VHH binders against Probable tRNA-dihydrouridine synthase (dus). Designs and how they scored, part 22

Target 1, 316 residues: Probable tRNA-dihydrouridine synthase (dus), of Aquifex aeolicus (o67533)
Amino acid sequence: MNFKKGEVILAPMASYTHSAFRRLCRRLGADRTYTELISAVGVLRNGIPMKLAYFTEEERPIHIQVFGSNPEEIAQASVVIAKELKPDFIDINFGCSVPKVLRNKAAGYMLQCPPLMGEVVKETVEALKPYGIPVSAKIRLGFEKDEVERIVEELQKAGVSLIAIHARTAKQGFSGKALWHRIKEAKKVASVPIIGSGDVKSWRDIERMFEETECDGVMVGRAALSNPWIFKEFKEKRDIEVGLKERMDFILEELSMMTEYMSREKACAEIKSQIVQILKGVPNSRELKTYIVHAENCKELVKRIEEAKERELLYA
Below, E stands for the ipSAE of ESMFold2; O stands for the ipSAE of OpenDDE; V2 stands for 0.75 times the mean of E and O plus 0.25 times the DockQ between their complexes.

## First folded at step 6 (VHH)

Design u4 (from t1 with R57S D62K; framework vhh_8fcz_2; at its last look DockQ between E and O 0.11; V2 from the best seeds 0.00; counts 0 for: pae O 6.9 > 2, placed apart)
Fold by OpenDDE, look of step 6:
Structure u4 (fold): chain B 316 residues (1-316), chain A 121 residues (1-121)
Amino acid sequence: as target 1 above (316 residues)
Amino acid sequence: QVQLVESGGGLVQPGGSLRLSCAASGFTFSDTWMNWVRQPPGKGLEWVSGISESGGSTTYAKSVEGRFTIIRDNDKKMVYLQMTSLKTEDTAVYYCAKDSSGLTEPWFDYEGQGTQVTVSS
């Protein structure tokens, strides 16, 4: 599906933006979703990791996000994904700043060499032509030095169809303040749609980013973890108070959906991190959080979540 | 237990052809991505080709692309590697390898003895 100006997108986040979460965010008003990072080499050697790549029609338009260090490998892996899963986009990650990924000269590391980024996109675009799947890219302002205009121009020349910009350098990671004005400057040189991201914490921030940067879309990351209703808030232009019960219901539904693409045990293990996030929006929930996440098994976890629903008055 | 048995290797002249076979057992074959890997003399293990569960998707190392073809038969639990236009640098022990489920890093999971391919004039 083609990108439409004004979209609010769920950002890809490792360990969080799996299918269940993406679906729930779509239901709450997210216009577009991204998968977690998928290793190109991993796809070629071990096949498509379906835990990461699994998606439903409800999640469309969906971008399957791929990262690597070799243009050919990324292109080949993209073809495998395109052929088997037929996403709306293949997204190349040029922004991840996780040390492990950087050590492999992948993702955010590649921001040091815009020509190489261009080569990756060019080869991937060419390889995907038979499948009619466009290529997007997720970038930062640069590795250490901000050169976002140069990067945008290079990617456009290579045939990218959409660019998401996290308004930080790779070296910054998630520290410091995102530089929204740099998104605006990037937009000036862009012929393709630009998605802005970074320090979007509320539905009001979404509006502000549109206004201040004139970006074509806004990507919401960490704020969506603690408040997935941010998408609904934006659509309705109002604050939405979400109680403990509703938050726990969200978690239970997410857990149920997760079992579609992973074992119950693994789902129960992984959902704990999401419980921690979603409870950030609940005052005085520290003890409850500790109580729930220390469950010894799935049965106990679900029980404790259910109990939490009944204790809403204690934390409201 | 997982068993992978490779066969079909031999001595061929440059430009020749060989067809390797791999018989798989001990796991759900039709649900497993399969690979061919090789180890040249004095070198480390290198990936050669991969094929999806259904056989609908295939991938190749740049060095063999256009020359090698990977095929699978899920009914017979077989994986094949048709090699053409063989080069001296293709000389290696070839192994069949399934996906490394549960591993965080790309890893080759093979237990076979491999089959020797020697390309020499």
Scores: ipSAE 0.018, ipTM 0.344, lowest interface PAE 6.9, mean pLDDT 91
Fold by ESMFold2, look of step 6:
Structure u4 (fold): chain B 316 residues (1-316), chain A 121 residues (1-121)
Amino acid sequence: as target 1 above (316 residues)
Amino acid sequence: QVQLVESGGGLVQPGGSLRLSCAASGFTFSDTWMNWVRQPPGKGLEWVSGISESGGSTTYAKSVEGRFTIIRDNDKKMVYLQMTSLKTEDTAVYYCAKDSSGLTEPWFDYEGQGTQVTVSS
């Protein structure tokens, strides 16, 4: 297994953790990355969606994340992906609980039935044995009621190699607080590495998660969108102040990389969400954010980003 | 408002045949991939078959390939599933589903009640 205790991981986040963002986070110190979630039926019907599945060697160790509602479909799609792309892991998403996903009885819906989760993992593990690619899982504490110990036991019996736990139930979404002590309890019954996740907002929170839960790795989600430097901060054990110019340089580099796997027009449209996120770290940036994201085309977008860099220099 | 109404299910013996129907309304039917999905007793959803906007491309799950045929009629806004050589493992509630708008991969909008297919001696 290629997991080392003490890793800090970039969480999979739909529409955000494409290849470019993962590479930049790796360069800033993330130890491991995950693709956005990929529909198993989508793979079987339409082939591998390269926009979502594309990765470079710099992004290894990489987990390609799949989701679905049917064990055979997930296993078959995983084989298709493994043969073509040879990721370090196939990861199964058991955490997503947005209404559309739940209506499809997929991902987080399956937290209501731990034996079904075990069946999914078992079939996928068996199907991937000839290819030597292990299976990981990303879960929550349960659907409505916390059942994390039972879920961990089912998954490890099924042959899972690594489990990431977001310390909320599916019903909570992001409400309330992540219950980190439940990760500690899950660790007690685990015979595989446990990655802790939920409410990790700073490099100090990364240290606290390791200390409080004794988990084997810590996963950073939304905080990495506004502060990709959190990984470097943890490695260097210090706050890193990042000004407007450096944040805009990050965006320009990200945009350039995105054209390797999507059209320039699509990249310019999609990067706007990341611009909103990364400007959260810049005081009093509301008007600047609006100005930049209302650009009507890629040329104008890049121009406005470059203008923002010049404005920082004038006020520095 | 999207509406999908399934019909044609029933009780049938192994080796038998059934034809399921789906009446669609409330969206641009001819611009949308259509699918059949099913839920076996006590199991999650599984995808059965899909058909492109024009009907020029059809796809099938391995478990039903060669036995099931998906058909669409854009004039009547209908989707059908012709099932033959039915097996007990085909027992499920069958749903008609459209691909969700605004997504690059198939996500299913299935809001009908579904139609029960039971294959038993």
Scores: ipSAE 0.090, ipTM 0.617, lowest interface PAE 6.4, mean pLDDT 89
ESMFold2 (binder alone), look of step 6: mean pLDDT 80; pTM 0.815

Design u5 (from t1 with R57S W107Y F108W; framework vhh_8fcz_2; at its last look DockQ between E and O 0.07; V2 from the best seeds 0.00; counts 0 for: pae E 12.7 > 2, off the site)
Fold by ESMFold2, look of step 6:
Structure u5 (fold): chain B 316 residues (1-316), chain A 121 residues (1-121)
Amino acid sequence: as target 1 above (316 residues)
Amino acid sequence: QVQLVESGGGLVQPGGSLRLSCAASGFTFSDTWMNWVRQPPGKGLEWVSGISESGGSTTYADSVEGRFTIIRDNDKKMVYLQMTSLKTEDTAVYYCAKDSSGLTEPYWDYEGQGTQVTVSS
């Protein structure tokens, strides 16, 4: 279960990185995956949300990601998850900076208080000892000010086993550029593996991140939605041209897998956003996107996807 | 199901103003944070601004704070972006997007074609 230097990781992305997508990315060369973000309070009040937490053995190593504002609640929710699902890691989200989450003093809000982050990790690590499941953390550089070295030191002291760093502050959101040199500086004070993240858009960016930061792994987010083949491109050190047929086959397989943990009707509704994303890599796909996503039911959706594999309807 | 229709873009000189509109349907608009994001030519998406469910809280990227104002009208299911003091770097396709909440790497759900803003002499 040990982290291996050189890993390329699929980032957690709500509504997108469910089990089916993670499995397909693993098959394409992603070395490690994370579930979507799960509310600690939600687990304690309503039980484990299986749509978010579902995974299969081929997705290992898998991190189940939790967020909250209270150390004891996060630790308790982590124990509930660990007992039932036995993931390879429980990951604590300290990086989400969307306004709703910040207003509730969760996730990225805690970057303002590194000792509190340490307390969260310490309590969770101690609570998980009977189950032998390590704790990882996903962070940003800081809330408004960059404090990444201090944050890394607090998390290490608390017993974290792995840290992923998105090289922006919480206040930046996605504005400006990711400051990759700050990942390098964090690595210098780290005694645990560091995963670098932020503005990785191509397999060449993966190489550049490793070289510039000396990080132990690289995490790919949004680029994987339009190009899941980025993992294979990195492994093979080449661009891979993926045509419409292959992209639609990816979607059909993903849809089939999604029915393992949601109804077919819900899967067909939710897959439309992924169809839009994967078609961004296809030239002149605007009319095709419209045709496919306006299908009125699941049978029609599948039919239109099959027709699109040859681009025949767009040219006819 | 979800529909977001942007409008109000155009060609404007530096220092000018524009007001963008977004008509929303197919989701519970009044329970959802709304955002504007933009895509400059040849670049990836960049978050611009966000507004809470009630409109009581607004947030802005550093590059636009003080120049742009986000507004919503829950009765009409509309979100707006009032842009002033426009610069050439504001040239982009602008999209409105709903917030899917809780995401550690913020990911914006946008469905529309966007509206082009071009700032040039």
Scores: ipSAE 0.000, ipTM 0.211, lowest interface PAE 12.7, mean pLDDT 84
Fold by OpenDDE, look of step 6:
Structure u5 (fold): chain B 316 residues (1-316), chain A 121 residues (1-121)
Amino acid sequence: as target 1 above (316 residues)
Amino acid sequence: QVQLVESGGGLVQPGGSLRLSCAASGFTFSDTWMNWVRQPPGKGLEWVSGISESGGSTTYADSVEGRFTIIRDNDKKMVYLQMTSLKTEDTAVYYCAKDSSGLTEPYWDYEGQGTQVTVSS
């Protein structure tokens, strides 16, 4: 599906933006979703990791996000994904700053060489032509030095269809303040839609980003973890108070959905991180969080989550 | 299918040492970045250490840097975590986790039951 101006997008986040969470965010008003990072080399060697790549129609439009260091490998992996899963976009990650990824000269590391980024996009675009799947890119302002205009121009020349910009350098990671004005400057040289990202913490921030940067879309990351209702808040232009019960229901539903693409035991283990995030919106929930996350097995976890629902008055 | 079996955990006093082992099968081990992750009581999963396919590159969380050592044996399809100078804060269930086609923090592909490490006086 083609990008529409004004979209509010769920950002790809490792460990969190799996199918279940994406679906729930879509239901809450997210306009577009991205998968977690998928290694191109991994795809070629081991096949498509369905835990990461699994998605439902409800999640569309969906971008399957791929990263790597070799243009040919990225293109080949993208073809494999395109052929098998037929996403709406293949997204090339040029922004991840995780040390492991950088050491492999992938993702954010590539920001040091815009021509190489262009080569990756060019080869991927060409390879995906038979499948009619466009290529998007998620970038930062640069590796260490801000070169966002140069990067945008290079990617456009290569045939990218959409660019998401996290307004930080790779070296910054998630520290410091995102530089929204740089998104605005990037937009000036862009002929493709630009999605702004970074330090979006509320539905009001979404509005402000649209206004200040004139970006075409806004990507919401960490704020969505603690408040997935941010999408609904934006749609309705109001604050939404979400109680403990509703948050726990969210988690239970997510857990149920997770079992579609992973074992229940693994789902129960992984959901704990999400419980920690979603409880950030609940006052005085520290003890409850600890209690729930300390569950030793799935049965106990579910039990404690259910109990939490009944204790809403204690933590509201 | 992918199997990861952790072992070597136990109860140890602060300042003590443990060596964790992970037996891997069901995937091309030598082509996979391997990790150790842990889940402390009442907390989410946290990354501990990683090792490249060849073992030539290792990385550690700041909290364990200088105390833990990750190594692997591709012939035996094993990954190890030597823990020294253990602290109470190191108490957790430890999991071996592979890089399954693009794992980044804080997501880890673990399949095993983990091994409990308890550091207590």
Scores: ipSAE 0.009, ipTM 0.311, lowest interface PAE 8.6, mean pLDDT 91
ESMFold2 (binder alone), look of step 6: mean pLDDT 81; pTM 0.814

Design u6 (framework vhh_7d4b_2; at its last look DockQ between E and O 0.01; V2 from the best seeds 0.00; counts 0 for: pae E 15.1 > 2, off the site)
Fold by ESMFold2, look of step 6:
Structure u6 (fold): chain B 316 residues (1-316), chain A 121 residues (1-121)
Amino acid sequence: as target 1 above (316 residues)
Amino acid sequence: QVQLVESGGGVVQPGRSLRLSCAASGFTFSDTWMGWYRQAPGKQRELVASISESGGSTNYADSVKGRFTISRDNSKNTMYLQMNSLKPEDTAVYYCAADSSGLTEPWFDYWGQGTQVTVSS
């Protein structure tokens, strides 16, 4: 729905932030969620990929995130999605489309060209006006050089309603530190809400980002994969220790919900990455991870998850 | 430091198989999207296949769908490419690549040295 200052948001993460995970994070206190990234050209050629786009009312406010390299294609795909699914926002990922980026040597190309980013947003905003669905954007500081103030100006002039900023350049990838000061400088030139992102690892980091940047919301990425309870920790202003049993119960509930929008076999394959992530919060879990993820089928996978809850049967 | 080391290339006849390996170090492999690229002489590098952190999501170039299978073993920090039914047009240097971006779509900017695959009678 509409953005409220002070929100803590679950970041979109490919292969991870599907409907089940978003719902569980909402129940744990996340204020807003985003779908995984959806290819605009894929929507136009093959229809909406419902495995990626599926959401329930519990997940609202929900952003359906699209990406592409062509303003017209992104706008057209956004209309298709908006008409069929009526999300609260269409979000534009200004990230990298692997096939198109490589063929055209574009990489994080659009971050290199803020006017093109503005064109994408402007065309999408105009196309979505009849449907009353606003456009948000998720960006980095720039491609190789930090150009965040210029990017923010181009996007807000184009009619963007909300901007999430990961405080690294595309070239940095995961290297170095997220430069939170740059989020603060972006906020100074912004006339729309700014969500800060990058290196938020704990509920205390959420408080620190609000304080240091004066951003309007904080987005939690990879830390939420190993600790979905980070949202509850922030709400309650305390550390919450979650043991192996509760982590495995989280996985079992997630797996059950995933079958609403994918086959059980696919759900069992995909949940393995979540198991790896959530076990990062359990000391000495490497052998347990190996044991569980080597299950040959869903029945064996569930059996091994149940065994892990007893811990005495498995070294960990 | 990030290191990606490919192995398993060679010369094979059309219709045969090869399995490429990429040994990775210097980063958290299990948190990273990985990909295989190839470059034929005089051509640009192209994505062949990519695989999510867990192996739960895979993508393939149209030219290799149904013939190539990407996989990973996070306990060994190793990614694989099983290449079946090889054709002369698969001849290229094959590169292992790692995503450094953390974006919802992979952005590959770490590369190995490459391993030559030649399909010829």
Scores: ipSAE 0.000, ipTM 0.163, lowest interface PAE 15.1, mean pLDDT 85
Fold by OpenDDE, look of step 6:
Structure u6 (fold): chain B 316 residues (1-316), chain A 121 residues (1-121)
Amino acid sequence: as target 1 above (316 residues)
Amino acid sequence: QVQLVESGGGVVQPGRSLRLSCAASGFTFSDTWMGWYRQAPGKQRELVASISESGGSTNYADSVKGRFTISRDNSKNTMYLQMNSLKPEDTAVYYCAADSSGLTEPWFDYWGQGTQVTVSS
């Protein structure tokens, strides 16, 4: 599906933006979703990791995000994914700054060489022509030095259809302040739609980013973990008070949906991270968080989540 | 490995009957609350019926009360859904579900692949 100006997008986040969470965010008003990072080499050696790549129609338009260090491998892996899963986009990650990924000269590491980024995109675009799947890219401002205009121009020459910009350098990671004005400058040299990202904490920030940067879309990351209702808040232009019960219901639904593409035990293990995030929006929930996440098994976990729901009733 | 396999779906005319079956394996069937869900195109998955471990307790969605009957045979690890007086609005993919929570309120976390039921004239 073609990108439409004004979209609010759920950002790809490793360990969080799996199918269930993406679906729930879509239901809450997210306009577009991205998968977690998928290794190109992994796809070629072991096949498509369905835990990461699994998605439903409800999640569309969806970008399957691929990373690597070799243009040919990335292109080949993209073809495998395109053929089997037929996403709306293949997204090339040039922004991940996780040390393990950087050590492999992949993702954010590639920001040091815009020509190589261009080569990756070019080869991938060419490889995907038979499938009619466009290529997007998620970038930062640069590796260490801000070179966002140069990077945008290089990717456009290579045939990219959409660019998401996290307004930090790879070296910054998630530290410091995102430089929104750099998104604005990137937009000036862009002939493709630009998605802005970084330090979006509220629905008001979404509006502000659109206004200040003139970006075509806004990507919401960490804020969506603690408040997935941010998408609804933006759509309705109001704050939404979400209580403990509703948050726990969200978690239970997410957990149930996760069993579609992973084992129950794995789902229960992984959902604990989301529980930690979603409880950040609940005052004085530290003890409750600790209590729930220390459940010994899935049965106990669910029980404790249910108990948490009841707790709200006691204090309401 | 937990497996739930639905069967018995098909295309029928309004007013006709179908009987769905769910064959369960990989868990203690007799200790598990079971249920049927359905999902129509463009709609959310919804509970149709559920049944307790012994079969002593059953619940039905209002839309199917009096028409559908859920049952189980623990000796065969099989759950059934007798669907009578079928209506076009019953058209959906029907899913077998199992609850592993052990809670008073069922939490279904295992699902079959589903069987298509189509009611059309």
Scores: ipSAE 0.000, ipTM 0.241, lowest interface PAE 14.8, mean pLDDT 92
ESMFold2 (binder alone), look of step 6: mean pLDDT 84; pTM 0.847

## First folded at step 8 (VHH; framework vhh_8fcz_2)

Design v1 (from u4 with G50D; at its last look DockQ between E and O 0.03; V2 from the best seeds 0.00; counts 0 for: pae E 14.1 > 2, off the site)
Fold by OpenDDE, look of step 8:
Parts: structure tokens; sequence; C-alpha cells
Structure v1 (fold): chain B 316 residues (1-316), chain A 121 residues (1-121)
């Protein structure tokens, strides 16, 4: 299965956890990565979306995350991915609560029917046997009603190898407080490793989640966007003060890596969202943020980022 | 509803030229990066070229750099791909695509049928 208890994982996040960011987080101490969400139907219709699926060896172990509404389609798409890209895991997403996804009766929508979830996993597991690639699942506590124990049991019966639990319902989205104690309860009925996620904001929270829930891994999402050094902080068990210069260097490196799988100009456009995130950790950076993200082109963007590096003393 | 209709493909000999067209509707065209992508036989989608909202920035895959030119007309809501010095490896179905969130779409949001480009001697 290639999972070690105690892992700290970078959570999949749409528009953020592309290859460059995953790599950088791995360098900072993330133990495992997930791709952004990939449509099974999309794979079957149009082939593997490589912008989303592209990864390097440095990112391993890597889970390619797939979603859909039809067990057969998900299984077939998974086989296509497995055959071509040979990830460490195929991950079935049962947690995304974006309205567009839910309208298609996919991902988090499926939490309403644990038997169907089981069917998806079963079919996928069976289909992937020839490739030796295990199946993981990312779930929430339920769609509207919390049924995490039932869901875990159903997935286990179906042959899942690893389960990540976001301790919210699909209806909650990202609102409210994640219910960590529900992860603990899920762990009690689980025979496979459980990854806990939700409201992990610091390296201390990672420790706390391990302690309180007895989960086997912790997935870090949004906190990693503003502080990708959270992984290093956890590994070293200390707070790491990261200045503006280092943060901008991170962005520049990320931008450079992004050009491996997209155009420079597009990379410059997309990296702006990450700049917004990473500057959250810099006091009084609102004006700087605005200044940088309003760059008109890639050249100007890089220039402004470089200028920002020179202003480190202003934000120290 | 996003609609992208590609045209201009065909059979051409190596070294030849083709101009692809894409008619876009159903979204704010002038505020969207546009792309050309292609799917070679038996392969997945690969990015070919993109153009910024204003057309001020254009970039190309290394494989087509110097041979292909992407242009857009925001008034007409059109995207074009001028292909020159075509090679056999350029054989593919070509799609016009806009950037997407990646949640429910493949790499790019494209609803068109694509246009077949075949480069053969």
Amino acid sequence: as target 1 above (316 residues)
Amino acid sequence: QVQLVESGGGLVQPGGSLRLSCAASGFTFSDTWMNWVRQPPGKGLEWVSDISESGGSTTYAKSVEGRFTIIRDNDKKMVYLQMTSLKTEDTAVYYCAKDSSGLTEPWFDYEGQGTQVTVSS
C-alpha cells in the first residue's frame, strides 16, 4: 500500500495543488500529495487532462484524484490513468461539494448513497488489480447527515486501501467547525488507515489531530497555501518565521516550475492566486498584494515580486 | 452555455499550412484566456497555444513554437490558429478551449467537436 502511519499529506485543492506546488510542499516535508480533482467522464471523452494530472517523481507518493457519478466510468477512467501515468494511488473523491459537481450527482453527492460509493470503489479496485494500484477515497462525514461509520464500513467492504476524512458534511462545505471527534469514531470502525482533515491550521494542530483522533495521517489544506512551511514546522516541531523575501522566492520558484506544464504567461496569471494566499502570512501586506497581482504581464509580475523582496524590512 | 465551434481542419502534406478557427459563445469572451489544444491519435490532450484576454500575450508549446500563431478577435468572439510547416506529429483533433476550474472539466473547457488535422505525405 505504501502508506506509513504518521504521514502529513498535502490536501488536494482545486487551482492550487498543481505539480509545482506539490513539489515545493514535498521539499518542505509533505509526505504525500494528491492531484486536483479530475473528471472520469472527461478522461474517457477527451483523455487525461495533463495539466491536472502531470506530476514528477518528486511528488510521489501521489494520488491521482478522480470523481464521477457512474461506477463503470470511474473504473474505466481510472484504468486509463493507471496505465498511462502509474500513480501510487487512484483516489476517488466523494467529498467535493461544489455546486457544479453536485449537480452532476458526483463526488460529495454520492455520500447520500454509501452503497453506490461502495460499488464505485469495488469496480475501481477490481479494474486496477492488473496494475497493482490501490484505491483510496476522500470522503466527508456525509452529505447532510453524518454517517461516517457507515460510509467507512461500506468502503472497506468494497476494498478501499486508504480513506481520507474531511470532518464536515458536504452541505457544510467549508463552513462551521470540523468535527474531529467524528474522525476518531470513524477510526474505531476502520481496518484501513484513516487520514484526518479539516481545520488544520498549524503544525500544532497536526499533532493535536493525531493525538485526539488517533488517525494514521493528517491532511493539510488551506493552511498550506498561506504557509507551505507548515510541513517543515511539523517535522521540526517548531515555528518557522518566514519573511517576505523567502515567500517571494517561493513564488518565483513555483512560477518557474509551473512553466514545465503550462505557458509562462498562463503561469503568471495563475500564480497570482497563490501570491494572495502566501501573503496572508505577511503583516500589512494588503497594499503589496494589490500591487503585485495587478501586474499586467509576466515581466511586470516578476519585477514586482522582485521589488517586494527588497521591501522585506518593511514587513519584518 | 459555453459553446466553442472549431473549423478549418483538413488533410495537408508535411510542410503545409492550415488555419483553424473557433467561434465562441456563452461566456464573457473578452475576459477569458483562450487556448488551442489537440489530441493526437491514441494520446491524451496536449496544450498547443494560449492567448491572453486582450491578445497581448501569446505563448506556444515548445513543439509548435515558431510554426503556429494564435490570434483572437474579441469583437467577433473568434480565436484562430495559423499553422505552418506542419509535421506528421501535428496530426490530431484540435480543440479551442477556455480555462476552467478543472473541477468538472478536463484540462480545458471545450464543448466543440474539434477539427481534424491530418498531416500526411
Scores: ipSAE 0.013, ipTM 0.308, lowest interface PAE 7.6, mean pLDDT 91
Fold by ESMFold2, look of step 8:
Structure v1 (fold): chain B 316 residues (1-316), chain A 121 residues (1-121)
Amino acid sequence: as target 1 above (316 residues)
Amino acid sequence: QVQLVESGGGLVQPGGSLRLSCAASGFTFSDTWMNWVRQPPGKGLEWVSDISESGGSTTYAKSVEGRFTIIRDNDKKMVYLQMTSLKTEDTAVYYCAKDSSGLTEPWFDYEGQGTQVTVSS
């Protein structure tokens, strides 16, 4: 499952991009998906966390994303995952910059030391050769200073097969603007496919990123949470009007799929965050959001979602 | 650069109260919805509450409604969670989070370290 130019990708987003959501986005036109990030040390100590790592064939091409601070641990965890699950890629997260991750000198922390990033990729690539599974990386422009060209050069010399770039530094988090021009500059030094990401909020932004950066693929993050139809919109090159009924049908189908890999009660608790996100595309939905998320149990939750399907849209 | 720094957690007996604080920087705070989420021991993140840009709209998870109040102070760039009538089920690490504007990173990448709330007899 080689990367094809022109792909539009669902970004990994912790707590959101579990198997059910990835499958639904694939059905709506996403070309590639990533699991939520998985701790390498956690895999080695406690085994593969199947709630995070579970996927179906429909979600392929799939990247299982790992993070850690130690090259040997990341490589060893990647082998454990590759042997058991046979993903299309092992992806290494170099972008996460939440303080807990940074205190453990993991993910986005490593942007301070491009040679260490190269070491991580090289060891993982070498360890995975017997299994034929390539390594991808998800990075930012740098930790505090933009060093994206140097980072790309280190990773590709180490044998990375694919790089996704969020065009902000780790210290920016989500502040300021994504600097798309920097993706274009990274592409100039790259000998592997580059996926661009950052501030992609509409299907027209997807087109604009391809045009402005010449990247090989575009990754969509949180905009997909409120509008999973963004992938279909891009495929069909048009805005798609999605009413309340269709959004609630999406949630009901997602909830049903979630019970394949978690308890119904856990699924009902977790789906509430998805409901909040998908209702952001519905004007004047505050009272409806409150009503639905206040459900005390799964039966009541489903009942309230079904009631919402009958509500006429208050927004045009 | 986005920073969210939580504080105010601690050990409290059932029925007690705590007030959590979150200091925000690195983004236009007054234009952003803010959330509290929590992570009970060994479990995933659980949404608790949100508050609109102006503070005029608030929403709560059913399990905390009537007991928790989310508050913001846009001048000080602070968001708070006033917790009362605490139960052992409220034990968790609490995080504040800004609402996503369609960025590609996981939404919790910009969260702080969290603050531990432990409710036990």
Scores: ipSAE 0.000, ipTM 0.201, lowest interface PAE 14.1, mean pLDDT 85
ESMFold2 (binder alone), look of step 8: mean pLDDT 81; pTM 0.827

